# VHH binders against UDP-N-acetylenolpyruvoylglucosamine reductase (murB): the designs that were tried, part 11

Target 1, 297 residues: UDP-N-acetylenolpyruvoylglucosamine reductase (murB), of Aquifex aeolicus (o66805)
Amino acid sequence: MLFLKNVPLQNLTTIKIGGRVSFYAEPSDLKEISLCIDFSKSRDIPLFVLGNGSNTIFGDVRGLVVNLKNLKGFKVKEIKGKFFVEAFSGTPLKDLIRFSVKENVKSFYKLLGFPASVGGAVSMNAGAFGVEISDFLKEVYFVDWEGKLQKAKRDELNFSYRKSPFPKLGIVFKVVFEFERSKENILPKYEKIRRIRKEKQPINLPTSGSTFKNPEGNFAGKLLEKAGLKGFRLKNVGFSEKHANFLVNYGGGTFSEVVDLINIAKERVYENFGIVLEEEVKLIESSGSDGWKVLGA
Below, E stands for the ipSAE of ESMFold2; O stands for the ipSAE of OpenDDE; V2 stands for 0.75 times the mean of E and O plus 0.25 times the DockQ between their complexes.

## First folded at step 4 (VHH)

Design k11 (from b4 with F106P; framework vhh_brivekimig_d4; at its last look DockQ between E and O 0.01; V2 from the best seeds 0.00; counts 0 for: pae E 6.3 > 2, placed apart)
Fold by OpenDDE, look of step 5:
Order: structure tokens, then C-alpha cells, then sequence
Structure k11 (fold): chain B 297 residues (1-297), chain A 119 residues (1-119)
């Protein structure tokens, strides 16, 4: 494994926006993950775990970005009519969704809107249409910040709306899902969700998913729309014309443009409705000599 | 400020030879091990070779062993890579890197030097 220096991050995020990071690594096993942890500690720099970069936007950052894309693959065991799926953290979530649809698994297909890795999805507790990824978790294997492999059962971990115990506990290495076969054919429901997403979300444009969390009793997208932000553009970045809670990079977008748009949105929604929007997307930037400032989830 | 400047790349036919150079400044060159790393189009970076600070020890990737030779002149603050029997699969941007303990990767603040092996 190599530690790369001054790596541009724009191509490592789905929105295709990002500055440069001091150090970058792509570990392929547990030993290399531990090496990354040691590397960051020895240099007293922050470590950020990157999945598919589907909900993260970077400025210029001092630290180590660890990409887990090389930790991929899953295996399935069927026991007493249930599927137990062990998946590495770098596994694209879409691969598991494909499996779940093929095997007519209950409810998991609802997560098709997340272009995240398994580890990424778990770390954000990805959810849609009434389900969260944590609903399907049986256990999580993770490397703690001392570099030791740990195991926790789902009931030992605290998940909530867009909140996960990771990466606070450590780096997700692999997880075990428990799936149940549906009594009905899920394919029509799956296709329906696909159509809805296609109709309502900018799925073919560079985005980072939902920009803001839904406030209690509200939808961020609706608030933004009412505040006049649907389709609002600042230079090369704007809120989607299809969904006001999606930021779109129209080409050449910058981190500063994203930050400005987010601030404008927060201010406008607050002025109009008295609601404080909270970012779902992670904004990561340097904070002087102290390292990184992380905004959002 | 640490600065590494690669040179010597070019276009060669299969079986040809090139000699790459890396001019180092901003640090005590003789105190550090050095490495060559390359990145082919559409691929991740690949370690090529390393040399100890004194030049007494050298290591090579299996893919280049017997064909490439790493050397250094500490009096000139320069790292070299003699590449013989070049193959199309050797086509890549080549970077020199300073050994910083666990850090052996390229520095993308540098441009590297492009080696193209084609008929």
C-alpha cells in the first residue's frame, strides 16, 4: 500500500467537487487499515474514511483520506429461510440491492437510491421509504482506533435518523445483514421506486444526495422549494430543478460555491419558517493548524 | 520546501531504453531513501523501485526486476531510474518519492515524467 500525497479529491466524490488532501491511501486488508491508523496517529493528523463519496464534499484538507474501495465482496448463507449476507465495507450497496431483488428480499430494495458503499451506508444510517440500513444489520466488524478488529451486535449499537456510531467507534470493516424473503413479489414495488426516483430526483447528474436532513414534521426539499431555492444556482453549483434538496455540480463547481449555497439555503429557510436546517451531506475543510472541520452528519 | 522534479520521459518503441532523473531540493537528500512510483492511464499508482539513503540497498517490483535499475548521486541530489527492455505496459507517469517512513506514494503536486512505450 502506498500513501499518496496531495491527492485531488474531486473525482472521488459523486458530486465531483473537492480540493486536495495531504495524504491518501487505499488499504486492501486489516493490516493496511491498521497501518493507516498508525500513520495518522504518528503524524497527528485526522483520518477520514471514504466510501463511494456519495454524501461527502471536500475542500482542501490536511490529513489522511482512507478509501476502502478495495475491501469489496459479499458472501451469502441461507439458514432456516433467512439470508445472512457478509459484506465488506467497500462493497457497493448496489451489489447487495441487486442480490436482494434477485432473491425477492423484503424491503432492502428501498435503499436503491444510495450510491454508497456498504460501510458508507452504515456510517450514515442510510434510509428511504420507511427503512434504514440498520434495520437489516445483524452485526458489524470494525477496526477501532487502536487498530484492533472489534465485533458488535446490532443491538449493541446505537443508530438513529441519519446517525451512526461510526466512525466514532472505528472503521467499518465488514457487516452481516439478515434478510427475509418477501411473501409477495417485490419487483413491481422496486420498479415503482425506480420510477419515482427518476421522476423526482436528478439521478443522472453529479450530486451528493440529500443536502439537508428532514426537520421533524417537515421535508427539507419542500421548505427549500417554498423558500425559492429550487433551481437556484450560484456559478457552477445549484439546487436541482427537480428536487430542491439536491445540489448539482453543473461543471467546475467548487467547495466554496457549495458552502455559500448551503448557507444561503439555511438563512432563507430560517427567515421564512424559523426552522434550522441541518446538513446531511458532510462538508470537510481545513481548520487552520488544527486539522479538519467537519460539518453535517 | 521539499521539491522533487522528474525528467527524462519520452516516447520509445518496445525494447527501447530511457533514463529518468529526479532532482531533489529542500531537504537533506542523502538522509532519505527514495522511490520511483508510476501510474498508468486509468490505473492506480504502482510502486516500481526503492533505494536506501546511501544507495547500498535496492528493491524492485517483480514487473520491472531485471529491466530497471535505480541509482542515486547524493552529491548531485539526484535520483535515477534506468529503464531497459521497455514494454507497452510500462507506459505511465513516473514519480519520484521521498521515503517518509510509511509514506512511499507519489506527490501529485509534481507533474511526474511521462513514459510512453508504443510501436
Amino acid sequence: as target 1 above (297 residues)
Amino acid sequence: EVQLVESGGGVVQPGGSLRLSCAASGFTFSSYGMSWVRQAPGKGPEWVSSISSSGSDTLYADSVKGRFTISRDNSKNTLYLQMNSLRPEDTALYYCARDEGYSYGPDYSSQGTLVTVSS
Scores: ipSAE 0.433, ipTM 0.778, lowest interface PAE 1.0, mean pLDDT 93
Fold by ESMFold2, look of step 5:
Structure k11 (fold): chain B 297 residues (1-297), chain A 119 residues (1-119)
Amino acid sequence: as target 1 above (297 residues)
Amino acid sequence: EVQLVESGGGVVQPGGSLRLSCAASGFTFSSYGMSWVRQAPGKGPEWVSSISSSGSDTLYADSVKGRFTISRDNSKNTLYLQMNSLRPEDTALYYCARDEGYSYGPDYSSQGTLVTVSS
């Protein structure tokens, strides 16, 4: 594994906005993950763990970005009518959804459409239609921030709505899911969910998912629209005309433009409703003078 | 501006019934799937039910299946939730929400209507 220097980050995210990072690595195994942690600590520089980049917008990073893309694949064992699926953190979630539909697995198909890796989905506790990914976890293998492999059973881990103990505990290496084959054919329900969520209007601009978390008792998209921010544009970035809570890059958007846009939104929503919006999107920037820490944790 | 306005909440005894309505405006209602979401005091949001844009496909949380019925009237731009055999655990603030296609969850919702199931 190589530690690449001065790597542009814009092409590692779905929004296509990013500065440069001092060091970048794509570990392929446990030893290489541990080397990344050691490298970051020995140089006293920050570390950020990158999945699919579907929820991240970068500025300049004086540190190390660790991309888990080479940790892909899963294997399945069927024991006593249950599937035990060991999936590496970098595996696309859609691959497990495809498996679950093919094998008539109960409930997991409800997570269709999340553009995340397995590790990313676990780190956000992705959920839809009454299920969360943590409902299917048996155990998580992770590399702690001392570089050592750890295993935690599901009942040792605290998950809640859009909350996960990762990456605070460490870098998710692989996950063991427990799936049950459904007694009923799940394909009709899978297709119903696809049809319920189907909206075929084109989105041809880079985006990074939901910008803000939904505040208690309200929804961020509704608040943004009521504040006049649906379709609002600041230079080369803006909020979508279709999805007010989606930040869009019109081409050539910059991190500073994103920060300015987010601050405008926070100010207007606070002025109009007395509500302080919190970002769901991860805004990652580091000067390097901060010393070792995990960014976005 | 997208507007969703719920009504029909109230206090009911266990085993009772309520019908929630959601009046929609500011968008082409018949082009969107719709959902009901609820939030009990001090808890996170819980998906209840969804319906396709035409009304032909419905889906329910296991906790409400057989007791709740989602429906819509596209000529009146209105979404409904018929709630029968209500239980104390159904006590929550109920929101209707527009399905925005791909998302981490519904991006637009209303302010909600309170349902309290108590003796």
Scores: ipSAE 0.155, ipTM 0.623, lowest interface PAE 6.3, mean pLDDT 86
Fold by ESMFold2-Fast, scan of step 4:
Structure k11 (fold): chain B 297 residues (1-297), chain A 119 residues (1-119)
Amino acid sequence: as target 1 above (297 residues)
Amino acid sequence: EVQLVESGGGVVQPGGSLRLSCAASGFTFSSYGMSWVRQAPGKGPEWVSSISSSGSDTLYADSVKGRFTISRDNSKNTLYLQMNSLRPEDTALYYCARDEGYSYGPDYSSQGTLVTVSS
């Protein structure tokens, strides 16, 4: 693994906006993850773990961005009618969904549609249609912030709705799932979920998804539209005509334009309604003096 | 502007029935799958039911299957939940949600409609 210098981050996110990072690495194994942590510590720079890039926007980053895309694949053991699946953190979740359909696995197919890696899904405790990824989780292997491999059983970890102990405890390396074969054919239910999830009005521009959290008792999209911000464009970025809370890149958008747009939105909503909007999207722009930060996933 | 407004909640005796409605506006309702989610006092959110954009495909949580029926009227931009044989454990705030597919949860929730099942 090489530590690449001055790498553009634009194409690593779905919004296609990004500055440059001082150092970038794509570890392929456990030793290389530890080397990334050591590299960051020895240079006193922050380390950022890149997730799927669907909710992250980068400015210029003085630090190290670690992309886990090379840590992919899974192994299966069948013991007494159960599947034990060891999956690396960078494995696309869709690969395990495909396995679940092929082997008629109970319930896991309900996580169909998350644009996430296994590590990303575990970090956010992804859930849909009555199941959470932690329901299938047996063990997590992770590299702690001292660079040591750790193993934790599901019951030793605190998962709740959209919350997990990662990345606070470390960088997820691989996980072990326990699956059970269904007594009924799951294919009809899988196809129903596929149709339910597939049917949506598309946003035909690069986007980072929801920009703001919904404030208590209200909706960010409603507040933004009432403030005149649906379809509002600032230079090369704006809020979608189809969804006021979705930030879009019309082409050539910059991190500075995103920050300005978000500040305009927060100011207008506060002035009109007295409500302070809080960002859902992750904005990453850093200097090495910030210390340890793990964002994404 | 995506807006979802729930109604139809209330207080009902065990074994009773309620019909919840969700009026949608600000988007092409007929292009989206829709869901009902509930949150009981002091508990996290629980998925209840989902329906495809056409209404031809429905899915239910095991806790409500056989008692609840999800439906929609695309001409009125309205989602429904018919709740029969209600139990005290069905007491919750009920929310409707648009299924985005590409996000990790619903992109909108309303203030909800309160359902209380008590004697």
Scores: ipSAE 0.340, ipTM 0.734, lowest interface PAE 3.3, mean pLDDT 84
ESMFold2 (binder alone), look of step 5: mean pLDDT 81; pTM 0.819

Design k12 (from b4 with G105P; framework vhh_brivekimig_d4)
Fold by ESMFold2-Fast, scan of step 4:
Structure k12 (fold): chain B 297 residues (1-297), chain A 119 residues (1-119)
Amino acid sequence: as target 1 above (297 residues)
Amino acid sequence: EVQLVESGGGVVQPGGSLRLSCAASGFTFSSYGMSWVRQAPGKGPEWVSSISSSGSDTLYADSVKGRFTISRDNSKNTLYLQMNSLRPEDTALYYCARDEGYSYPFDYSSQGTLVTVSS
């Protein structure tokens, strides 16, 4: 593993906007993750962990971005009709969904449709159709912020709706899931979920998803549309004409353009409705000792 | 913008029935799958039922299967939940939700309607 210098970040996020980071690394194993933490501490710079990048927009970053993309794959052990699946944090969740369908596994297929890695899904306690990813967790292996490998059983960790103890405890390295085969053929239910979750996206443009949180008793998209911002374009960025709360990159968008667009939106919504919108998208631009954060979906 | 307005909640005795409605606006209702989610006092949210955009496919939580029926009327942009044989444990605030597809998990887009099952 090399610590690459002055790396462009735009292709590491779904919005395809990004400045340059001082240092970038793609660890392939546990030792290299610890080396990343040590590197960050020795240089007194912040460390950011990147998953699939669906909710993050980068400016220039004086720090270290760690991409877990090389930590992919899973191993299966079958004991008395149960599957114990050890999956690395960078493994796409869809790979485990595919496994669960092929092996007729109970319930896990209900997490179909999350555009996340295993580590990202665990960090957000991803849930759908009555199940949460933590329902299948047996153990989590993570590297704490001192660079030491830790192991925790599911019952030792506090999970709740869309919340987990990560990244506060550290960087998720790998997890162990426990799966059971279904007594029923799950293919019909899997296909029903696939049909239910299908979304029509007539505009195939880079996006970072929802830009603003819905304020209490209202909807950000509604407020933006009423403020004349649906389909509003500022240079190479704008709000989608199909979804007013989705920021899109028409090509060549910059972090500065994103910040300007967000500020215009916040000011117009406040002027028209007296409501202060709060960003849901993560805007990361840092220098020196800015802090330690986990980024991505 | 997406607007979902629930109605039909109230107080019923155990064994009673109630029908919830969700009036949708601000999107092409017939193009999206829809769900009902509930939150009981002091507990986290629980998925109840989902229905495909056409209404041809439905799914239910084991706790309500055989007692609840999800349906929709695309001509009226309205989602329904028929609740029969209600139990005290069905007491909750019920939310209507739109399925955002692969890029977005289910999100609560509404204020909910309260259902209380008590003698």
Scores: ipSAE 0.232, ipTM 0.667, lowest interface PAE 4.3, mean pLDDT 83

Design k13 (from b4 with G105D; framework vhh_brivekimig_d4)
Fold by ESMFold2-Fast, scan of step 4:
Structure k13 (fold): chain B 297 residues (1-297), chain A 119 residues (1-119)
Amino acid sequence: as target 1 above (297 residues)
Amino acid sequence: EVQLVESGGGVVQPGGSLRLSCAASGFTFSSYGMSWVRQAPGKGPEWVSSISSSGSDTLYADSVKGRFTISRDNSKNTLYLQMNSLRPEDTALYYCARDEGYSYDFDYSSQGTLVTVSS
């Protein structure tokens, strides 16, 4: 593993917007994750974890960005129709979906279609069609911010709708899922979900997914649309005409344009409805010479 | 301009029935899978049911399976939810939504329709 300097972040996120980071690393094992933490401590710089880049937008960043893409693969142990699956954080979620279909596993196939790594899905408690990824979790192994490996059981961790204790507790290294084999053939149900998902036309512009959290008793997309913001464009960024809560890059978008667009949206929604929207997307930029700023956390 | 207008909610006793409707306009309704999502006060949104663009494939949350039936009429650009054997736990605002696939949330452009199940 090398610590690369002055790396452009633009192509490491799905939105295709990003400045440069001081240092960048792609650890391949536990020891290299600990080395990344030691590196950030020895230089007194912050460390940011990057999965598949689907929920993060970067400005210029003073610090270390750690990309977990090399931590991939999973191991399976079967005991009387139950599968215990140990998966590294960088493993594509789709690999586990493929496993669950092949082995006739209950319910997990309902998470089909998310462009996420296992670690990313766990960190946001990804959910679809009535299940959340935390419903299948047995244990999480993570490296704490002191560089030590920790293990937590599912019931020791507080998961809720689109919320998890990560990365506040540390960097997710690997997880253990508990799956049950279905007594019914799940392939027809999997194919139904696949057909429902296939019928959608993708947003065909770079995007960072949901921009705002849903406020209690309401939906961010609905509020944005009623405020006239669906399809609203500011310079090279805007809100999708297909989904008002999806920020899109028309090409050449900048971090400053994103911040301005988000502020316009928050102001209009507040003026029209008295509701203060909270960001779901992570906005990361240098806060000056000594520190970093994370917006919308 | 995309619009989804729900109707059919109301107050009903446990064991009762309601039929919700969702009138869609401003997009090619027959090209989209559609869903019903509900939200009880103080809780996050809960997926209820989905239907493919043709109506050939349907899917239900375990909590409503066997009691609710989703259907659609593409000639009228209308989505339906037949709710039978209603329980107090079914009390919520019900939204119809285009299933968006790219998001962990659905695309909502509507006010929803309130269903209250009380004794």
Scores: ipSAE 0.175, ipTM 0.629, lowest interface PAE 5.1, mean pLDDT 85

Design k14 (framework vhh_brivekimig_d4; at its last look DockQ between E and O 0.01; V2 from the best seeds 0.00; counts 0 for: pae E 6.7 > 2, placed apart)
Fold by OpenDDE, look of step 5:
Structure k14 (fold): chain B 297 residues (1-297), chain A 120 residues (1-120)
Amino acid sequence: as target 1 above (297 residues)
Amino acid sequence: EVQLVESGGGVVQPGGSLRLSCAASGFTFSSYGMSWVRQAPGKGPEWVSSISSSGSDTLYADSVKGRFTISRDNSKNTLYLQMNSLRPEDTALYYCARDEGSYSYGFDYSSQGTLVTVSS
């Protein structure tokens, strides 16, 4: 396995914004994951697990970014009318969505809006249209920060709105989902959601999904819109004209621009509504000798 | 100072061939395993191939296996990558890397790399 130095991160995120990281690795098995952990510990540098980069924006970072894209694939077992799907963390969520639609699985198709990996989705507890990825979890296999493979049942793990016990517990290695077939044809509902996304979200532009979490009793997108931020642009980055809670890189965007926009948004929403917006997107940058600064974690 | 300088890149048609070279200096070349890494436009880095210090062992990514051959001349402090049957998806900046540890190879993006473009 290679530990690559001074790797540009912009192409590793869906928004195509990023600085450079000190070290970068793409482990292909458990041993290599453990090697990454040892590598970071021996050098006393932080380790960040990267999925598809759909919910993260990087500045310059000192540390090790571990991309799990090589850990991909899933297998299915049908038992007593239920599907048990074992999927590696690097598996694109879209692959499971495709499966779920094909097999008329209940509700899982609602997660089609997340261009994340399985591990990424689990780590952010991705959710949409009344469901969360954790609703479908049976168990999670993960490598703890001592480099040992661990297993936990869903009931042993604490998930909440856009909150996951990972990566605090360790690095998600693989998960087991439990799916049920729908009594109804889900295809019309699936198509409806696809249509809504197409109409309401900038799906064909470089973005990082939702920038902010929805405050209790509100929608971040609506608040941002009311605050005049829909379509608001700062140089090469701006809030989408379709959805005010999506940041768009219009070409050549920088981490600094993203941070500035986020701060402007927070201030305006607070001034207008007295609401403190919280980031859903993770902003990662170096904090000098103190390691990484993570916003939205 | 460790220095790696890649060369041999160019524009070729699909099915064509190129031979990349990496000139090494600033360290005992024969004592280190070496690797090739590439980065395609809009994509992250990808490991391509590795070779042991003696040249006795070689490894290849699945994407290039059977088409690429890594070799080295320790007397010339040079690493090579023979690329045959090139495809558009092979288009990338190619870098050479030195083994930085017992179990891993190190790569520094401070080098310029050599550009390989495969297009009709």
Scores: ipSAE 0.237, ipTM 0.669, lowest interface PAE 1.9, mean pLDDT 91
Fold by ESMFold2-Fast, scan of step 4:
Formats: C-alpha cells, structure tokens, sequence
Structure k14 (fold): chain B 297 residues (1-297), chain A 120 residues (1-120)
C-alpha cells in the first residue's frame, strides 16, 4: 500500500465534486488499516473513511482519505440451516442482495436499492420495507482509533432508526450476518420491490442522493419543496426538480457551492417551519491540523 | 408543488374498519410507486405497505398482511389503504409516501399524516 500525495477526490464520488487530499490510501487488509491510523497519528492529521462515495462530498482535505474499495468479498458458512456471511466493509451491498436472491434468503433482499457498501450501510443502519441491516447482524469487527482490532456482538452495539455507533467507535473492517432461507420463493417479492422502486423519469445528473434526514414527525423533501427549494439552483449545484431532497451537480460544482446551498436550505426551512434539518449526506473538509476527525464511514 | 393529503382517519373499536385516502398533486402520480408508513406514539416510523406505479404489484408488512389492502386510482391521483380487523397496536399516525426510486435511501413521505386510534 502506498500513501499517495495531493490526490483529486472528484471522481471518487457519485456527485463528481471534490477538491484535493494531502494523502490518500487504499488498504487491502487489517495491517494496512492500522498503518493508515498510525500514519495519521504520526503526522497529526485527520483520517477520513470513504466507502462507495454515493453519499459523500469532499472539499479540500488536509489529512488522509482512506478508501476501503479493496476490502471486498464475502465468505459463507451454512450451519444448522442458517447462513453465516462474513463480509468485508468495502463489499457493495448489491453483492449481498444478489446472494440473497440466489440462495432464497428471507427478508434481506428488501434492502435493495441502497447505493452503499456493507460498511456504509451498517454505519447508517440502512432500512427499508420493514427491515434494518442491524436485524441481520451477528458481529462487527472494527479497528479502533488506537489501531487495535475489536469484535462486538450485535447486542453490545446501540443501533436505532438510521443510527449506529460507527464511525465513532472505529473503522468497520468486516461484519458477520446471520441469514435464514425463506420457506417461500422470494424471487417474485424481490421483483415486486424492483418495480416499486423503479422511477420512470431518472435524474440523469451526478447526485449524492438524499441530502437531509427526515426530521421527527416530518419529511425533508416535503419541507424543502414547501420552502421553494425544489429545482432551486445555486451556480453549478442545486436541488433536483424531480426530488427536492436530492442535491445535483450541473457540471463544475464546488464544495463551497454545496455548503452554501445546504445552509440556504437549512435557514429557509428553519425560518418557515421552525425545524432544524440534519444532513444525511457526508460533507468532508479539513484545512488544518485540528485533530482526529471522522465525518463519514 | 408536490402535495400528498391524507384523510379517512378516526377512532374505531377493535375489529372495526377504516379506509384511508391520499390525494396526490404536483407530479405524475402514475409514474411512482407509493407506500403507507405509520408512526405509533413514542416510536419510529414503520413501513406498512407499498404498491407499484401501475398497481399490479403490492407488498405488506407481516403485521398487517391479510388485514390491510393497498390500492390506487391513477385516473384520480389517489392512493388508498383499506384497513380491516383493526387492533389496538394499529393505533398510529398514517403517512402517504412516494418512492423516490434507486436514487434514494427510502421514501419521500407526506408531512401531516392522518391519525388512526383503535380503542375500546
């Protein structure tokens, strides 16, 4: 593993916005993750974790960006009629969805459509159609901020709606899922979910997906639309005309424009409704030696 | 402007029935999958049911399967939830929701909802 210098981050995200990072690394194993932590400590710079880049927007980063893309793959053991699936954090969630369909696994296919890695999905406790990813978790292996491998059982970790203890506890290395084979053929239900989620008019612009979490008792897209923000454009970035909560890049968008757009949205929603919106998208920027900071997994 | 306006809630005794309606405007209703989501007092949102854009495919949470029926009328831009054999645990604020497709981490929900109380 090499620590590359002055790497452009634009093409590592789906929104295609990004400045440059001081240092960049793509660890392929546990030892290399620990080396990344040691590297950041030795240089007194922050470390930022990147999964598949579908919900992350970078400015300029004086620090280390660690891309988990080389930590891919999963192993399966069938014990007493249950599947135990050990998956590395950088594995695309869609690979496990494909496994679930192939092996007729109960319920997990309902997480179809999240543009996330396994580690990213676990960090946000991704959920849809009545299930959350934590419902299938048996164990999480993570590297703590001292560089030590830790193992935690599901019940030792506090998961709730769209909340997990990561990355606060450390960098997710791999997880163990427990799956049951369904008594029914799940393929028809999987195809129904695919059809329900299929939008006939796609956005066709680089996007980071949902910008804001839904506040308690309210919905971000609705609040943004009522505040006049659907289709609102600030220079080269804006909120989609098709989905008010989706930030889009019209071409040449910058991190500064994204921050300004998000601040305008938060201010207008607060002024009109008294509600403080919380970002779902991960905004990563660092220009000084301000200590260890993990803004997204 | 996208609007989703729910109606049909109320107070009903256990074993009773209610029909919820959601009137949609401001978007091409027939192009989107739709869902019902509920939130019980002091709890997070719970997915109840979904229907495809054409109405040909429906899905239900195990807790409501066999008791609730989701349907839609694309000519009237309206989503329905027929709720039969209601139980005290069905007491919640019910929301109409639009599926945002593969670009989202879930559904874009309505903001107001309609209250359903099942009490003797």
Amino acid sequence: as target 1 above (297 residues)
Amino acid sequence: EVQLVESGGGVVQPGGSLRLSCAASGFTFSSYGMSWVRQAPGKGPEWVSSISSSGSDTLYADSVKGRFTISRDNSKNTLYLQMNSLRPEDTALYYCARDEGSYSYGFDYSSQGTLVTVSS
Scores: ipSAE 0.363, ipTM 0.740, lowest interface PAE 3.2, mean pLDDT 85
Fold by ESMFold2, look of step 5:
Structure k14 (fold): chain B 297 residues (1-297), chain A 120 residues (1-120)
Amino acid sequence: as target 1 above (297 residues)
Amino acid sequence: EVQLVESGGGVVQPGGSLRLSCAASGFTFSSYGMSWVRQAPGKGPEWVSSISSSGSDTLYADSVKGRFTISRDNSKNTLYLQMNSLRPEDTALYYCARDEGSYSYGFDYSSQGTLVTVSS
């Protein structure tokens, strides 16, 4: 494993906005993850854990970005109609969903189309159509911030709507899911969900998906539209004309423009409705002068 | 510009029925999937049901399947939820929502919500 220097981040994210990071690594095993943690601590620089980059917008990061893409794969054990799936953190979520449809397994297949890794999905407690990824979680293996492998059972971990104890507790290394074989054929329901989720007017610009979490009893997209922000453009970034809660890159967008746009949105929604919007997207920037820390935790 | 206005909430005995309506304006209703979402006291949002843009495909949470029926009338820009055999655990604030397939419950806009209370 190499610690690459001065790496541009824009092409590592779905929104294609990013500055440069001082150091970048792609660990493939526990030893290499621990080396990444030691590297950041010994140099007193921050660390950010990157998955698919589908929920992240970078500025400049004077620190280390750790990309878990090489930590992928899963193993399946079936015992009396139950499936125990051990998946590495970097495994694409779609691979587990594909397995589920093929084997008629009651998994989180309702999250179809979500462009995340297993680790990314666990770190945000991704959910749709009445399921959350934590509903299927049996145990998590993670490397804590002292570089030691830890194991936590689901009942030792606190998940809630779009909230996860990771990466605060450490870097997710692999997880064990428990699924049940379905008595009913799930393919028809899978296909119904596919058709229901199809958008007649899809977003055709780079984005990190939903910008803000939905506040209690409200929806961020409606609040943004009522605040006059649907289709609102600030230089090379804006909120989509088709989905107001999607911040989009019109080409050449910058982190500074994203921050300004998000602050405008927060201010207008608060002024108009008294509601404090909370980002779902991760905005990551550091000078490195603040010492060792986990970014985005 | 997008408006979703719901009606039909109220107080009902266990085993009773209610029909929720959601009038849509400010967008091409027939081009969008729609959903009902509820939030019970002290709990987070719970997806209830979804319907495709044409109305040809429907999906229900296991907790309501067989008791609730989602439908739409694209000529009237209206979404419906027929709620039968109501139980105390169905007590919640119910929202209609436009289904965009986002990462968060697949919705971008909702109504303000109508309260459904099921009590003996």
Scores: ipSAE 0.083, ipTM 0.595, lowest interface PAE 6.7, mean pLDDT 86
ESMFold2 (binder alone), look of step 5: mean pLDDT 81; pTM 0.817

Design k15 (framework vhh_brivekimig_d4)
Fold by ESMFold2-Fast, scan of step 4:
Structure k15 (fold): chain B 297 residues (1-297), chain A 120 residues (1-120)
Amino acid sequence: as target 1 above (297 residues)
Amino acid sequence: EVQLVESGGGVVQPGGSLRLSCAASGFTFSSYGMSWVRQAPGKGPEWVSSISSSGSDTLYADSVKGRFTISRDNSKNTLYLQMNSLRPEDTALYYCARDEGYSYGSFDYSSQGTLVTVSS
């Protein structure tokens, strides 16, 4: 593993917006993750974790970005009729969805459609159709901010709607899921979800997915549309005409434009409805002597 | 502007029935999958049921299977939830939602909600 300097970040995220990071690394194993932590500590710089880049928007970053893309793969063991699946944090969630369909696993296929890595999905406690990824979680292996490997059982960790204890506790290395085989053929139910989810009008622009979490008793997309923000464009960024909660890059968008757009949206929703929207996307920038700005989860 | 207006909530005794309606306007209703989501006092939102744009495919939360039936009338731009054998734990605000596809929140649009209270 090499620590690369002055790496452009725009092509590492789905929204195609990003400045440059001082240092960049792609660890392939546990030892290299610890080396990344040591590197950031020795230089007194912040460290940021990147998975598939579907929920993160970067400005210029004076620090270290660690991309977990090389930590891929999963292994399965069957004990007393249950599947235990050990998956590295950089594994695409879609690979586990394919496994779930192939092995007729109960319920996990309902997480179809999240463009996330396993680590990213666990960190946001991804959920759909009545299930959350933490419902299937047995244990998490992570490297703490002292560089030591830790193991935590699901019951030792606090998960809630779109919230998890990561990355506050450390860098997720791998997770263990516990799956049960369904007594029913799940393929028809999987196909029903695919048909219900079928995009009639796809977003044809780079996007970072959902910008805001749904507030209690409401939906961010509805609030944004009622505030006049669906299809609203600020310079080279905007909210999608197809999905008001999806931020899009029309080409040449900047982090500053994203921050301004999000601030306009939060202020307008608050003025019209008295609701404070919380970001779902991670906004990461280092700015002057003030240090890091990290907005959202 | 997309509008979803729920009705049909009320107070019923355990074992009773209610039919919820959601009147949709401002979009081509027949092109979208639709869902019902509920929120009990002090709890987060819970997905209840979904239906495909044609009405041919339906899904239900395990907690309501066999008791609730989701349906739609595309000619009237209306979504329904028939709730039978109601239990105290079904007490919640019920929201109608449009499924726009791949959002990390399951559904992007909700209505004002309609209150269902199941008590003696």
Scores: ipSAE 0.104, ipTM 0.603, lowest interface PAE 6.1, mean pLDDT 85

